VH-VL binders against q9nrl2r1430to1533. Designs and how they scored, part 324

Target 1, 104 residues: q9nrl2r1430to1533
Amino acid sequence: GGVHELSAFEQLVVELVRHDDSWPFLKLVSKIQVPDYYDIIKKPIALNIIREKVNKCEYKLASEFIDDIELMFSNCFEYNPRNTSEAKAGTRLQAFFHIQAQKL
Short names: E, the ipSAE of ESMFold2; O, the ipSAE of OpenDDE; V2, 0.75 times the mean of E and O plus 0.25 times the DockQ between their complexes.

## First folded at step 23 (VH-VL)

Design p5a (framework fv_iluzanebart; at its last read DockQ between E and O 0.91; V2 from the best seeds 0.89)
Fold by OpenDDE, fold request of step 24:
Structure p5a (fold): chain C 104 residues (1-104), chain A 124 residues (1-124), chain B 107 residues (1-107)
Amino acid sequence: as target 1 above (104 residues)
Amino acid sequence: EVQLVQSGAEVKKPGESLKISCKGSGYTFEDHWIGWVRQMPGKGLEWMGMIYPGDSDTWYSPSFQGQVTISADKSISTAYLQWSSLKASDTAMYFCARKTFDYKSGYTEYFDYWGQGTLVTVSS
Amino acid sequence: EIVMTQSPATLSVSPGERATLSCRASQSVSSYLAWFQQKPGQAPRLLIYDASTRATGIPARFSGSGSGTEFTLTISSLQPEDFAVYYCQQYDDWPYTFGQGTKVDIK
């Protein structure tokens, strides 16, 4: 992507990471702690991976970046019931993301 | 270029405390686990534990649980390994290592870069 | 913990020859297996991860194979700089564990 978009992606990721509800998303779910996770989630992703992709300029379009973020939330809601702290955090973080993404 | 630079060699006496460091650069430090590995003189490698600087999630190998403390300061891209009271048996080389992730394939996590090691000698 | 056992303890090979190192896990580690090379006074260097994927910058003469409980590191044509100790390491379960190492020395 363009320099301006790249900077916007970087900034948005920073904001997501620093958000209080980012804790379920900072890193990949541990297969050791959650043995069945990867049996259910086939395209795992986390903020650290997304940031890595940003750092490596792997997002050519904003839509690609957004897709990965949405995938991250989708995975959360697929695996975690609505009443879990993870899902609740995800709901709040996603709402925050949607607001910030409008600036892209 | 990814680098892990560890603090210098230490010569200590039994009972003394020690904190050694591992500074990462060339990547986003808080986004990768840092592990610590012990290698006693002439021996093999032993995982001690690892920490995720982004949230301070810390894992210890059972053999090292309660024996050492692993911490990190992401503001200075540094991880630490410390002892409250050294023993002669703590004499060893200590390595830090970065855990990365293969997001282009199976999303596995493995250790790819290592510090140069910190030699700790504990003797009376 | 998962016990990793390497064999042989020492492998004497002439330059240019093929070296085959074995690593066995006490239980399946799937493909969560890495190989490291360590030379005296140096840190371990990652050679192979996920059992068969060569790390960046690693010469093609190094290859890994296997899954489950049996793994092999092959050096197709040993170079002078390849004489070292090699470790396998599983990362399927915590604590992560290394094999005891195989020393590859010159015949």
Scores: ipSAE 0.916, ipTM 0.957, lowest interface PAE 0.4, mean pLDDT 96
Fold by ESMFold2, last read:
Structure p5a (fold): chain C 104 residues (1-104), chain A 124 residues (1-124), chain B 107 residues (1-107)
Amino acid sequence: as target 1 above (104 residues)
Amino acid sequence: EVQLVQSGAEVKKPGESLKISCKGSGYTFEDHWIGWVRQMPGKGLEWMGMIYPGDSDTWYSPSFQGQVTISADKSISTAYLQWSSLKASDTAMYFCARKTFDYKSGYTEYFDYWGQGTLVTVSS
Amino acid sequence: EIVMTQSPATLSVSPGERATLSCRASQSVSSYLAWFQQKPGQAPRLLIYDASTRATGIPARFSGSGSGTEFTLTISSLQPEDFAVYYCQQYDDWPYTFGQGTKVDIK
């Protein structure tokens, strides 16, 4: 997208980061704290990486931006059992994201 | 352009407190770990610790745990290294460094940009 | 803590010749290995990360190789500006650790 879409992507990332349930997604999962994570998750991504891609104008289409956000949630649900704090936070943040993404 | 600018050289006496700073610009400060490295005169490099300014997640190397405090104020894009009571053995050059990520070929993280260093001299 | 051992401590190399620096880890660090250059009075400069990937703006004469416990930095044709101390650093496990450095003297 153009300048308006890049500004909208940035604002959406800001809203996601501010959300109380963003804590599992702010930065990449630590290989040191979670040694097997990268054996299971082959396309890791987090809000900090997504924001950098927005800042570098790497998203051409809104669908590309949405795909990275959904990949972030999909990774969370793939690695974490549904009853974990991480998966519960992911469910709530994803629901919030779907509401906010209607602005795109 | 990514830059890390550190506070100026310090001359202190044993027992005094000190807080030195590292200001980041040209990127989203809260989205990158900032680490601190000590280099004693004529010696090699030692990681002291690192902080993620976005959530204040802070890690210390064991030999520095309890010896220093690492903190950040993301509202002014600044990380800090602090001593409550300096010793002569704290005489060293102190560098900050930014951790980045390579997401184009395989997600990996490494330290790419460094501050200019802050010389701290502690002597009676 | 993973101990990184560099050899030799000092390396004297004729201008235009190949310099080979060695770094060994006390346990496997996979490919989580970086090389830094440091000149007197200056900050470290990242040369190589992930064992073999050159950082942006690093001349092609610098190359890294190895994995596991054994790593090599090669300078294919030593230039006058390459006089420095070189450090390897592992980032597989915390704390991250540096080797003790190899000083490259231009003969």
Scores: ipSAE 0.846, ipTM 0.935, lowest interface PAE 0.6, mean pLDDT 94
ESMFold2, look of step 23: ipSAE 0.721; ipTM 0.915
ESMFold2 (binder alone), look of step 23: mean pLDDT 92; pTM 0.936
OpenDDE, look of step 23: ipSAE 0.903; ipTM 0.952
ESMFold2, fold request of step 24: ipSAE 0.809, 0.835, 0.754; ipTM 0.927, 0.934, 0.917
ESMFold2 (binder alone), fold request of step 24: mean pLDDT 92, 92, 92; pTM 0.932, 0.934, 0.936
OpenDDE, fold request of step 24: ipSAE 0.915, 0.914; ipTM 0.957, 0.956
ESMFold2, last read: ipSAE 0.787, 0.825; ipTM 0.927, 0.932
ESMFold2 (binder alone), last read: mean pLDDT 91, 92, 92; pTM 0.927, 0.936, 0.935
OpenDDE, last read: ipSAE 0.915, 0.914, 0.915; ipTM 0.956, 0.956, 0.957

Design p5b (framework fv_iluzanebart; at its last fold request DockQ between E and O 0.64; V2 from the best seeds 0.81)
Fold by ESMFold2, fold request of step 24:
Structure p5b (fold): chain C 104 residues (1-104), chain A 124 residues (1-124), chain B 107 residues (1-107)
Amino acid sequence: as target 1 above (104 residues)
Amino acid sequence: EVQLVQSGAEVKKPGESLKISCKGSGYTFEDHWIGWVRQMPGKGLEWMGMIYPGDSDTWYSPSFQGQVTISADKSISTAYLQWSSLKASDTAMYFCARKTFDYKDAYLEYFDYWGQGTLVTVSS
Amino acid sequence: EIVMTQSPATLSVSPGERATLSCRASQSVSSYLAWFQQKPGQAPRLLIYDASTRATGIPARFSGSGSGTEFTLTISSLQPEDFAVYYCQQYDDWPYTFGQGTKVDIK
């Protein structure tokens, strides 16, 4: 993407980080605290990494940015049963993301 | 340009409190762990703990748990290392370091930038 | 905690020659190993992470190898600015631990 898309990506990441339900997604899951996480999740990603990629202009297309955000949620739902606090937070944050992403 | 700038040298007496700082710039401060490393005079390096400023998630090495407090104020991009009651054995150089990630190959995390160090001298 | 043991304690090398530093872990750390350089009065400087990946701005004469419990840092052609203490560090398990250091000294 261009300069306008990168600014929009930055604004969206800021809004995601500020959301009350961002807490499971701020940073990578610790392999020390959750030893089996990386046996199950092979493409880990978190909001801090996505923000770094936006800041470094690593996303060439909006689809690449959206793919990383959706991967983040997909990882959450793959690892966590639907009744967990993590999965419930993911559901709410993903709904918020879909609303905000329509403005892109 | 990423920089970590630490507070100046301290000369203290046993029993006094102390809070030293590490200010980060040139990156999104809240998105990176900040760790603290001790180097006693003429000795090697030892990890004390680390904090994620974004959510204040804090880890201590077992030998430092309960001995120091690690904190951060992300609104001013600053991490802190604090003693409530200094001992002579706290005499050392203290470094802060930033954790980053290599997201281009495997999402690996490692410490890439270091502060200049803060010398703390505790003697009666 | 994982104990990191470096050898030799001191390595005397002439400029232009090859230096080889060893690091041994008390248990496997996979490839979660870093090498640091430290000069007197200075902070540590990251050279290598992930056992063999050079950090940004590190000259090609520095190379790391190994996996599991045995690791090597090689300086292929020692320069005057390379005389320093070198530390290996594992970051596989908490607490992260350093080796005791290898001093690379002028012969």
Scores: ipSAE 0.811, ipTM 0.923, lowest interface PAE 0.7, mean pLDDT 93
Fold by OpenDDE, fold request of step 24:
Structure p5b (fold): chain C 104 residues (1-104), chain A 124 residues (1-124), chain B 107 residues (1-107)
Amino acid sequence: as target 1 above (104 residues)
Amino acid sequence: EVQLVQSGAEVKKPGESLKISCKGSGYTFEDHWIGWVRQMPGKGLEWMGMIYPGDSDTWYSPSFQGQVTISADKSISTAYLQWSSLKASDTAMYFCARKTFDYKDAYLEYFDYWGQGTLVTVSS
Amino acid sequence: EIVMTQSPATLSVSPGERATLSCRASQSVSSYLAWFQQKPGQAPRLLIYDASTRATGIPARFSGSGSGTEFTLTISSLQPEDFAVYYCQQYDDWPYTFGQGTKVDIK
């Protein structure tokens, strides 16, 4: 594509993706690897999906974007016990997000 | 517009190495799996494997495990399929394909766009 | 791996007629089933995903149905450009697997 101005949402997603604790969130959980995931999580989402929505201008309000990010973390904490690497990564990434989101 | 453009046809001899490419454009390359499919002359389609450029997570079909290497360079939106030592039986058309998802059913993933294919001919 | 079996191997149909293609899975693949069309010298084209959802730009005459182990692709009124090879593909389990294909040719 061509060069375009990066929106606040785009920039924040880039920062989230580049974060060391983004690994549980980069893409959807594999049903093959985690067979029971989608029995528990009914509204799955990941950073790649969120970025796609940003790219397609599907977020009209910052609150909508924030809601999807929070859903992503909520799913993580719902499925993963607190002492798991995923939950710990999620906790740190969410804290980072909350700081960055104040700029929106 | 989403596009996958593959490298040109290859004519090789048995024992030679080969690396073919698939370049994606019109979308965020690192956010979608890229799969490779083999189609031998006059035959059907076979999944070889797939890679997620965002973290280099790579899956191989058992039949192709150890036979080929799938890699990606997200900085140039390119995925690769390579052989260390070609066989005559590797003669085939090779397609790359992008895996996407449906927003209404987020965990529903499917392959929607395909490259034009790369013909690899291996003969003495 | 999950084995996908298509039938018939070849289906001869006249233009304007209904074509019905079958795809069977060796085990349940739920709705994780796609249909592709391939013409000589071309890449496969996605027709149907999630067993029954038509891909963007695909004519309404193409429809998919089924779940579990039995699936059907229907072309309600065959057009000249529809003569091709059709593949079903499961993506419920790895490795993903294709059926052997059904060739739809002119009667």
Scores: ipSAE 0.912, ipTM 0.954, lowest interface PAE 0.4, mean pLDDT 96
ESMFold2, look of step 23: ipSAE 0.800; ipTM 0.914
ESMFold2 (binder alone), look of step 23: mean pLDDT 92; pTM 0.937
OpenDDE, look of step 23: ipSAE 0.898; ipTM 0.950
ESMFold2, fold request of step 24: ipSAE 0.808, 0.790; ipTM 0.925, 0.920
ESMFold2 (binder alone), fold request of step 24: mean pLDDT 92, 92, 92; pTM 0.938, 0.937, 0.937
OpenDDE, fold request of step 24: ipSAE 0.911, 0.908; ipTM 0.955, 0.953

Design p5c (framework fv_iluzanebart; at its last look DockQ between E and O 0.87; V2 from the best seeds 0.82)
Fold by OpenDDE, look of step 23:
Structure p5c (fold): chain C 104 residues (1-104), chain A 124 residues (1-124), chain B 107 residues (1-107)
Amino acid sequence: as target 1 above (104 residues)
Amino acid sequence: EVQLVQSGAEVKKPGESLKISCKGSGYTFEDHWIGWVRQMPGKGLEWMGMIYPGDSDTWYSPSFQGQVTISADKSISTAYLQWSSLKASDTAMYFCARKTFDYKSGYIEYFDYWGQGTLVTVSS
Amino acid sequence: EIVMTQSPATLSVSPGERATLSCRASQSVSSYLAWFQQKPGQAPRLLIYDASTRATGIPARFSGSGSGTEFTLTISSLQPEDFAVYYCQQYDDWPYTFGQGTKVDIK
């Protein structure tokens, strides 16, 4: 049910945030530090925003939650070359997510 | 309800150290930047810096770089502003403020909630 | 840093009258501009963000306009509780900076 799903989303976000490879995803990219980021990425998102949406019960379906997480990774891979630390972290975190998401 | 509650007024002498606090509640503390603003007596507002408690990413205004230390303890939802050696010129009101995000309107980030302020008086 | 300049320094207005406050940036800040109200002994209160979006709970008589380097805060009909100091603040570049403030007092 909805309550159980919400709890599952909350727990999964906690696990993602605590993961060693979460550092590129904890918060929105700073346009001051990365001036061209928002010229390239049109739907920015981060774990803090996703957690906020979870807390506000904005995800009615697991697919909506998963879509936002996948968007987060997609943005990372779109902006960062494969050999960057960000992309490598994203690859590992996404793999972790995919395993955990099977429990949803 | 989102709240930022700051520590009480301080009366100090030049050369003393000081650490004031700002405790957040009613939201996920580690997911929002906390900024510090100085307001000297009868003067305007000055950004000092900000910290993201989730990863301790910290930004200082050039004018305050090396003059103060901003830190946070996310386990108790508290941000700190500290001086190693106070000067009389540090006499001021200090505010903390939360940076929010509007993910429904282009993911705009702005400072919405403020603490009540901490008055710091430094005199011989 | 981006310098924010407000005008006038003091604005004397009668209750019920329109108040117009100006804020100029030394370089473009796009729409990353906020307006704050501060009363004596109180913390600043957010009025407007993104140049023209009214914060939650802010009366409709407050409105913000502008983009780039020129911004305006308008109070359509000044109420007694509106006499205060108003600050603009850019958050387009670090360090974030405030204008020096406009004091709105009673004529």
Scores: ipSAE 0.898, ipTM 0.951, lowest interface PAE 0.5, mean pLDDT 96
Fold by ESMFold2, look of step 23:
Structure p5c (fold): chain C 104 residues (1-104), chain A 124 residues (1-124), chain B 107 residues (1-107)
Amino acid sequence: as target 1 above (104 residues)
Amino acid sequence: EVQLVQSGAEVKKPGESLKISCKGSGYTFEDHWIGWVRQMPGKGLEWMGMIYPGDSDTWYSPSFQGQVTISADKSISTAYLQWSSLKASDTAMYFCARKTFDYKSGYIEYFDYWGQGTLVTVSS
Amino acid sequence: EIVMTQSPATLSVSPGERATLSCRASQSVSSYLAWFQQKPGQAPRLLIYDASTRATGIPARFSGSGSGTEFTLTISSLQPEDFAVYYCQQYDDWPYTFGQGTKVDIK
């Protein structure tokens, strides 16, 4: 991508962070508070890391950016049972993301 | 370029309050933990606590819990360390440090940038 | 808390010689270990993170090794600017802890 894709990635990440359901995804899960998380999730990621990668121009294709966002949701659904607040927030934020990602 | 700029040196008496600051620039401030480290005169380094400015999640080392308040104002990219009533034993150099991540291999977190330090002297 | 023990407390070395600093953790910290350099009146400077990865701008003469409970910082050809105190620090578990430091002095 060019300058338009980078601006679009940044805008989308800002919208995700501002969304009420972003709270499980803002930063990496603490292995202290959730001792088994990193035994189960092998490719951890969070919105702060994705924003850092956007800021450093690490995404060359929109598909790479989308893959990281989808990985973030996939990790949430893998770790959290479907009826948890985390999984429900993930479902709603992912739906929001899919709508916004049509603009990419 | 990432920078952490701390407020200037302080000379205080026991019982006085104090709030020192650490202003971050050159990065997305709310996306990185800020930690505070104490160095007593002639001594080593001690972690006091850390805060995630994005959601105000705050952790204290047991020795410092209830002794200080760590806070942040992400709208001005600033973290704070605060005492409600200083003691002579609070005389030390205080550093802030930024936590970051190596997302290219395993998403490893570590502290990379440090403020210049704030000397706090508390004497009667 | 995880206790980090550094040895020796003081290391006297001539310029151009090799310095070897040790750090031992009271329990495994995997590779979540950093090395810092500190000169009088200055902030700590990150040298190594993840046990062996050199931070940006750190000269190649600094290298780190080890995992689990035992770690080493090596300075292969000591320069005049390398005389300082060196700290290891684990960041595997809270609270994060430093070793007590190794002072590298001119011999």
Scores: ipSAE 0.708, ipTM 0.905, lowest interface PAE 1.4, mean pLDDT 93
ESMFold2 (binder alone), look of step 23: mean pLDDT 92; pTM 0.933

Design p5d (framework fv_iluzanebart; at its last fold request DockQ between E and O 0.88; V2 from the best seeds 0.88)
Fold by OpenDDE, fold request of step 24:
Structure p5d (fold): chain C 104 residues (1-104), chain A 124 residues (1-124), chain B 107 residues (1-107)
Amino acid sequence: as target 1 above (104 residues)
Amino acid sequence: EVQLVQSGAEVKKPGESLKISCKGSGYTFEDHWIGWVRQMPGKGLEWMGMIYPGDSDTWYSPSFQGQVTISADKSISTAYLQWSSLKASDTAMYFCARKTFDYKSGFLEYFDYWGQGTLVTVSS
Amino acid sequence: EIVMTQSPATLSVSPGERATLSCRASQSVSSYLAWFQQKPGQAPRLLIYDASTRATGIPARFSGSGSGTEFTLTISSLQPEDFAVYYCQQYDDWPYTFGQGTKVDIK
């Protein structure tokens, strides 16, 4: 992507990471702690991976970046029931993301 | 270029405390686990534990649980390994290592870069 | 913990010869197996991860194979700089564990 878009992606990722509800998303789910996770989630992703992709300029379009973020949330909601702290955090963080993404 | 630079060699006496460091550069420090590995003189490698600087999630090997403390300061891209009271048996080389992820190949996580090691000598 | 056992303890090989190192896990570690090379006074260097994927910058003469409980590191043609100690390491379960190492020395 363009320099301006790249900076916007970087900034948005920083904001997501710093958000209080980012804790379920900072890093990949541990297969050791959650043995069945990767049996269910086939396209795992986390903010650290997304940031890495941003740093490596792998997002050519904002839509690609957004897709990965949405995938991250989708995975969370697929694996975690609505009443879990992870899902609740995800709901709040996603709402925050949607607001910030409008600036892209 | 990814680098892990560890603090210098330490010569200590039994009972003394010690905190050694591992500074990462060339990558986003808070986004990668940092592990610590012990290598006693002439011996093999032993995982001690690891920490995720982004949230301070810390894992200890059972053998090292309660024996050492692993911490990190992401603001200065530094991880730490510390002892409250050293023993002669703590004499060893200590390595830090970064755990990376291969998101292009099944999102595999593995340790790719290592510090140069910190030699800790504990003797009376 | 998962016990990793390497064999042989010492492997004497002439330059240019093929070296085959074995690593066995006490239980399946799937493909979560890495190989490291360590030379005296140096930190371990990653050679192989995911049992068979060569790390960046690692010469093609190094190859890894296996899955589950049996793994092999092969050096197709040993170079002078390849004389070192080699460790396998599983990262399928915590705590991560190393094999005891195989020393590859010159015949």
Scores: ipSAE 0.911, ipTM 0.955, lowest interface PAE 0.4, mean pLDDT 96
Fold by ESMFold2, fold request of step 24:
Structure p5d (fold): chain C 104 residues (1-104), chain A 124 residues (1-124), chain B 107 residues (1-107)
Amino acid sequence: as target 1 above (104 residues)
Amino acid sequence: EVQLVQSGAEVKKPGESLKISCKGSGYTFEDHWIGWVRQMPGKGLEWMGMIYPGDSDTWYSPSFQGQVTISADKSISTAYLQWSSLKASDTAMYFCARKTFDYKSGFLEYFDYWGQGTLVTVSS
Amino acid sequence: EIVMTQSPATLSVSPGERATLSCRASQSVSSYLAWFQQKPGQAPRLLIYDASTRATGIPARFSGSGSGTEFTLTISSLQPEDFAVYYCQQYDDWPYTFGQGTKVDIK
């Protein structure tokens, strides 16, 4: 990645955050509210951390950015049963991400 | 450069309302928890509460629940602490602080940046 | 709430000497412990987080150690600018709580 790719990452994160189904992914899950989360999820990630990494130019390759976004969804599906509001939101946001990622 | 700039000192009477502010710059404001800390004259530090501006998720410490309101306006990158009716015991220095991430050594969140403080004096 | 207890209340140390500050938690906080420095008329300054990780820009003379309920801040060679109050703070459980502080006086 160059400046074009970093600008595209920034735009994609903005679109993800604006999406109605972003609510489970805006910030890290609270270990206080969900005590067992970090026993199960060992590589936590959220949109705020991904945006921080974009803003600091820490993604060298588009694949690194995509991997973090997919990790975010994978964590959601690993922790949450498929019938939960969180998993349903994750499914919809991931579909949206795949459409938007074609613009990279 | 991350910066938190707080509103100026206040001199108030008991029973008056007050809203003080903390403006963040140099980062994406909505992506970081902002907390408020009280320091009474000659005393230590106490967490009052915190807010995530991105979704308005707000947490209060028990001793401040119902005593203050914490809010944020992400369109102007500003967090607020407010009282509907001040007491003399509210005389203190008030600091805002921002969380950061250490995603290279585990996935840790901790408060790293502080505002300069707002002195509130409540006296008859 | 988790009570954080610091000792001593006041520590007098000559410049160039070693200072050792203690912090105890009323229950385990794992490594979710931070140390702050506060100079007169200033906001707190983060020194250490995660019990032993030095914050960015903090001089190497500051080091933290411990886990669970017992924690130590060490200043290996006290400088005149290190006159301040030092607070430990747990962030394992809400509300986050500070110790009462240790005032470091430079002899």
Scores: ipSAE 0.845, ipTM 0.934, lowest interface PAE 0.6, mean pLDDT 93
ESMFold2, look of step 23: ipSAE 0.761; ipTM 0.916
ESMFold2 (binder alone), look of step 23: mean pLDDT 93; pTM 0.941
OpenDDE, look of step 23: ipSAE 0.890; ipTM 0.949
ESMFold2, fold request of step 24: ipSAE 0.745, 0.817; ipTM 0.914, 0.926
ESMFold2 (binder alone), fold request of step 24: mean pLDDT 92, 92, 92; pTM 0.934, 0.933, 0.932
OpenDDE, fold request of step 24: ipSAE 0.911, 0.909; ipTM 0.953, 0.954

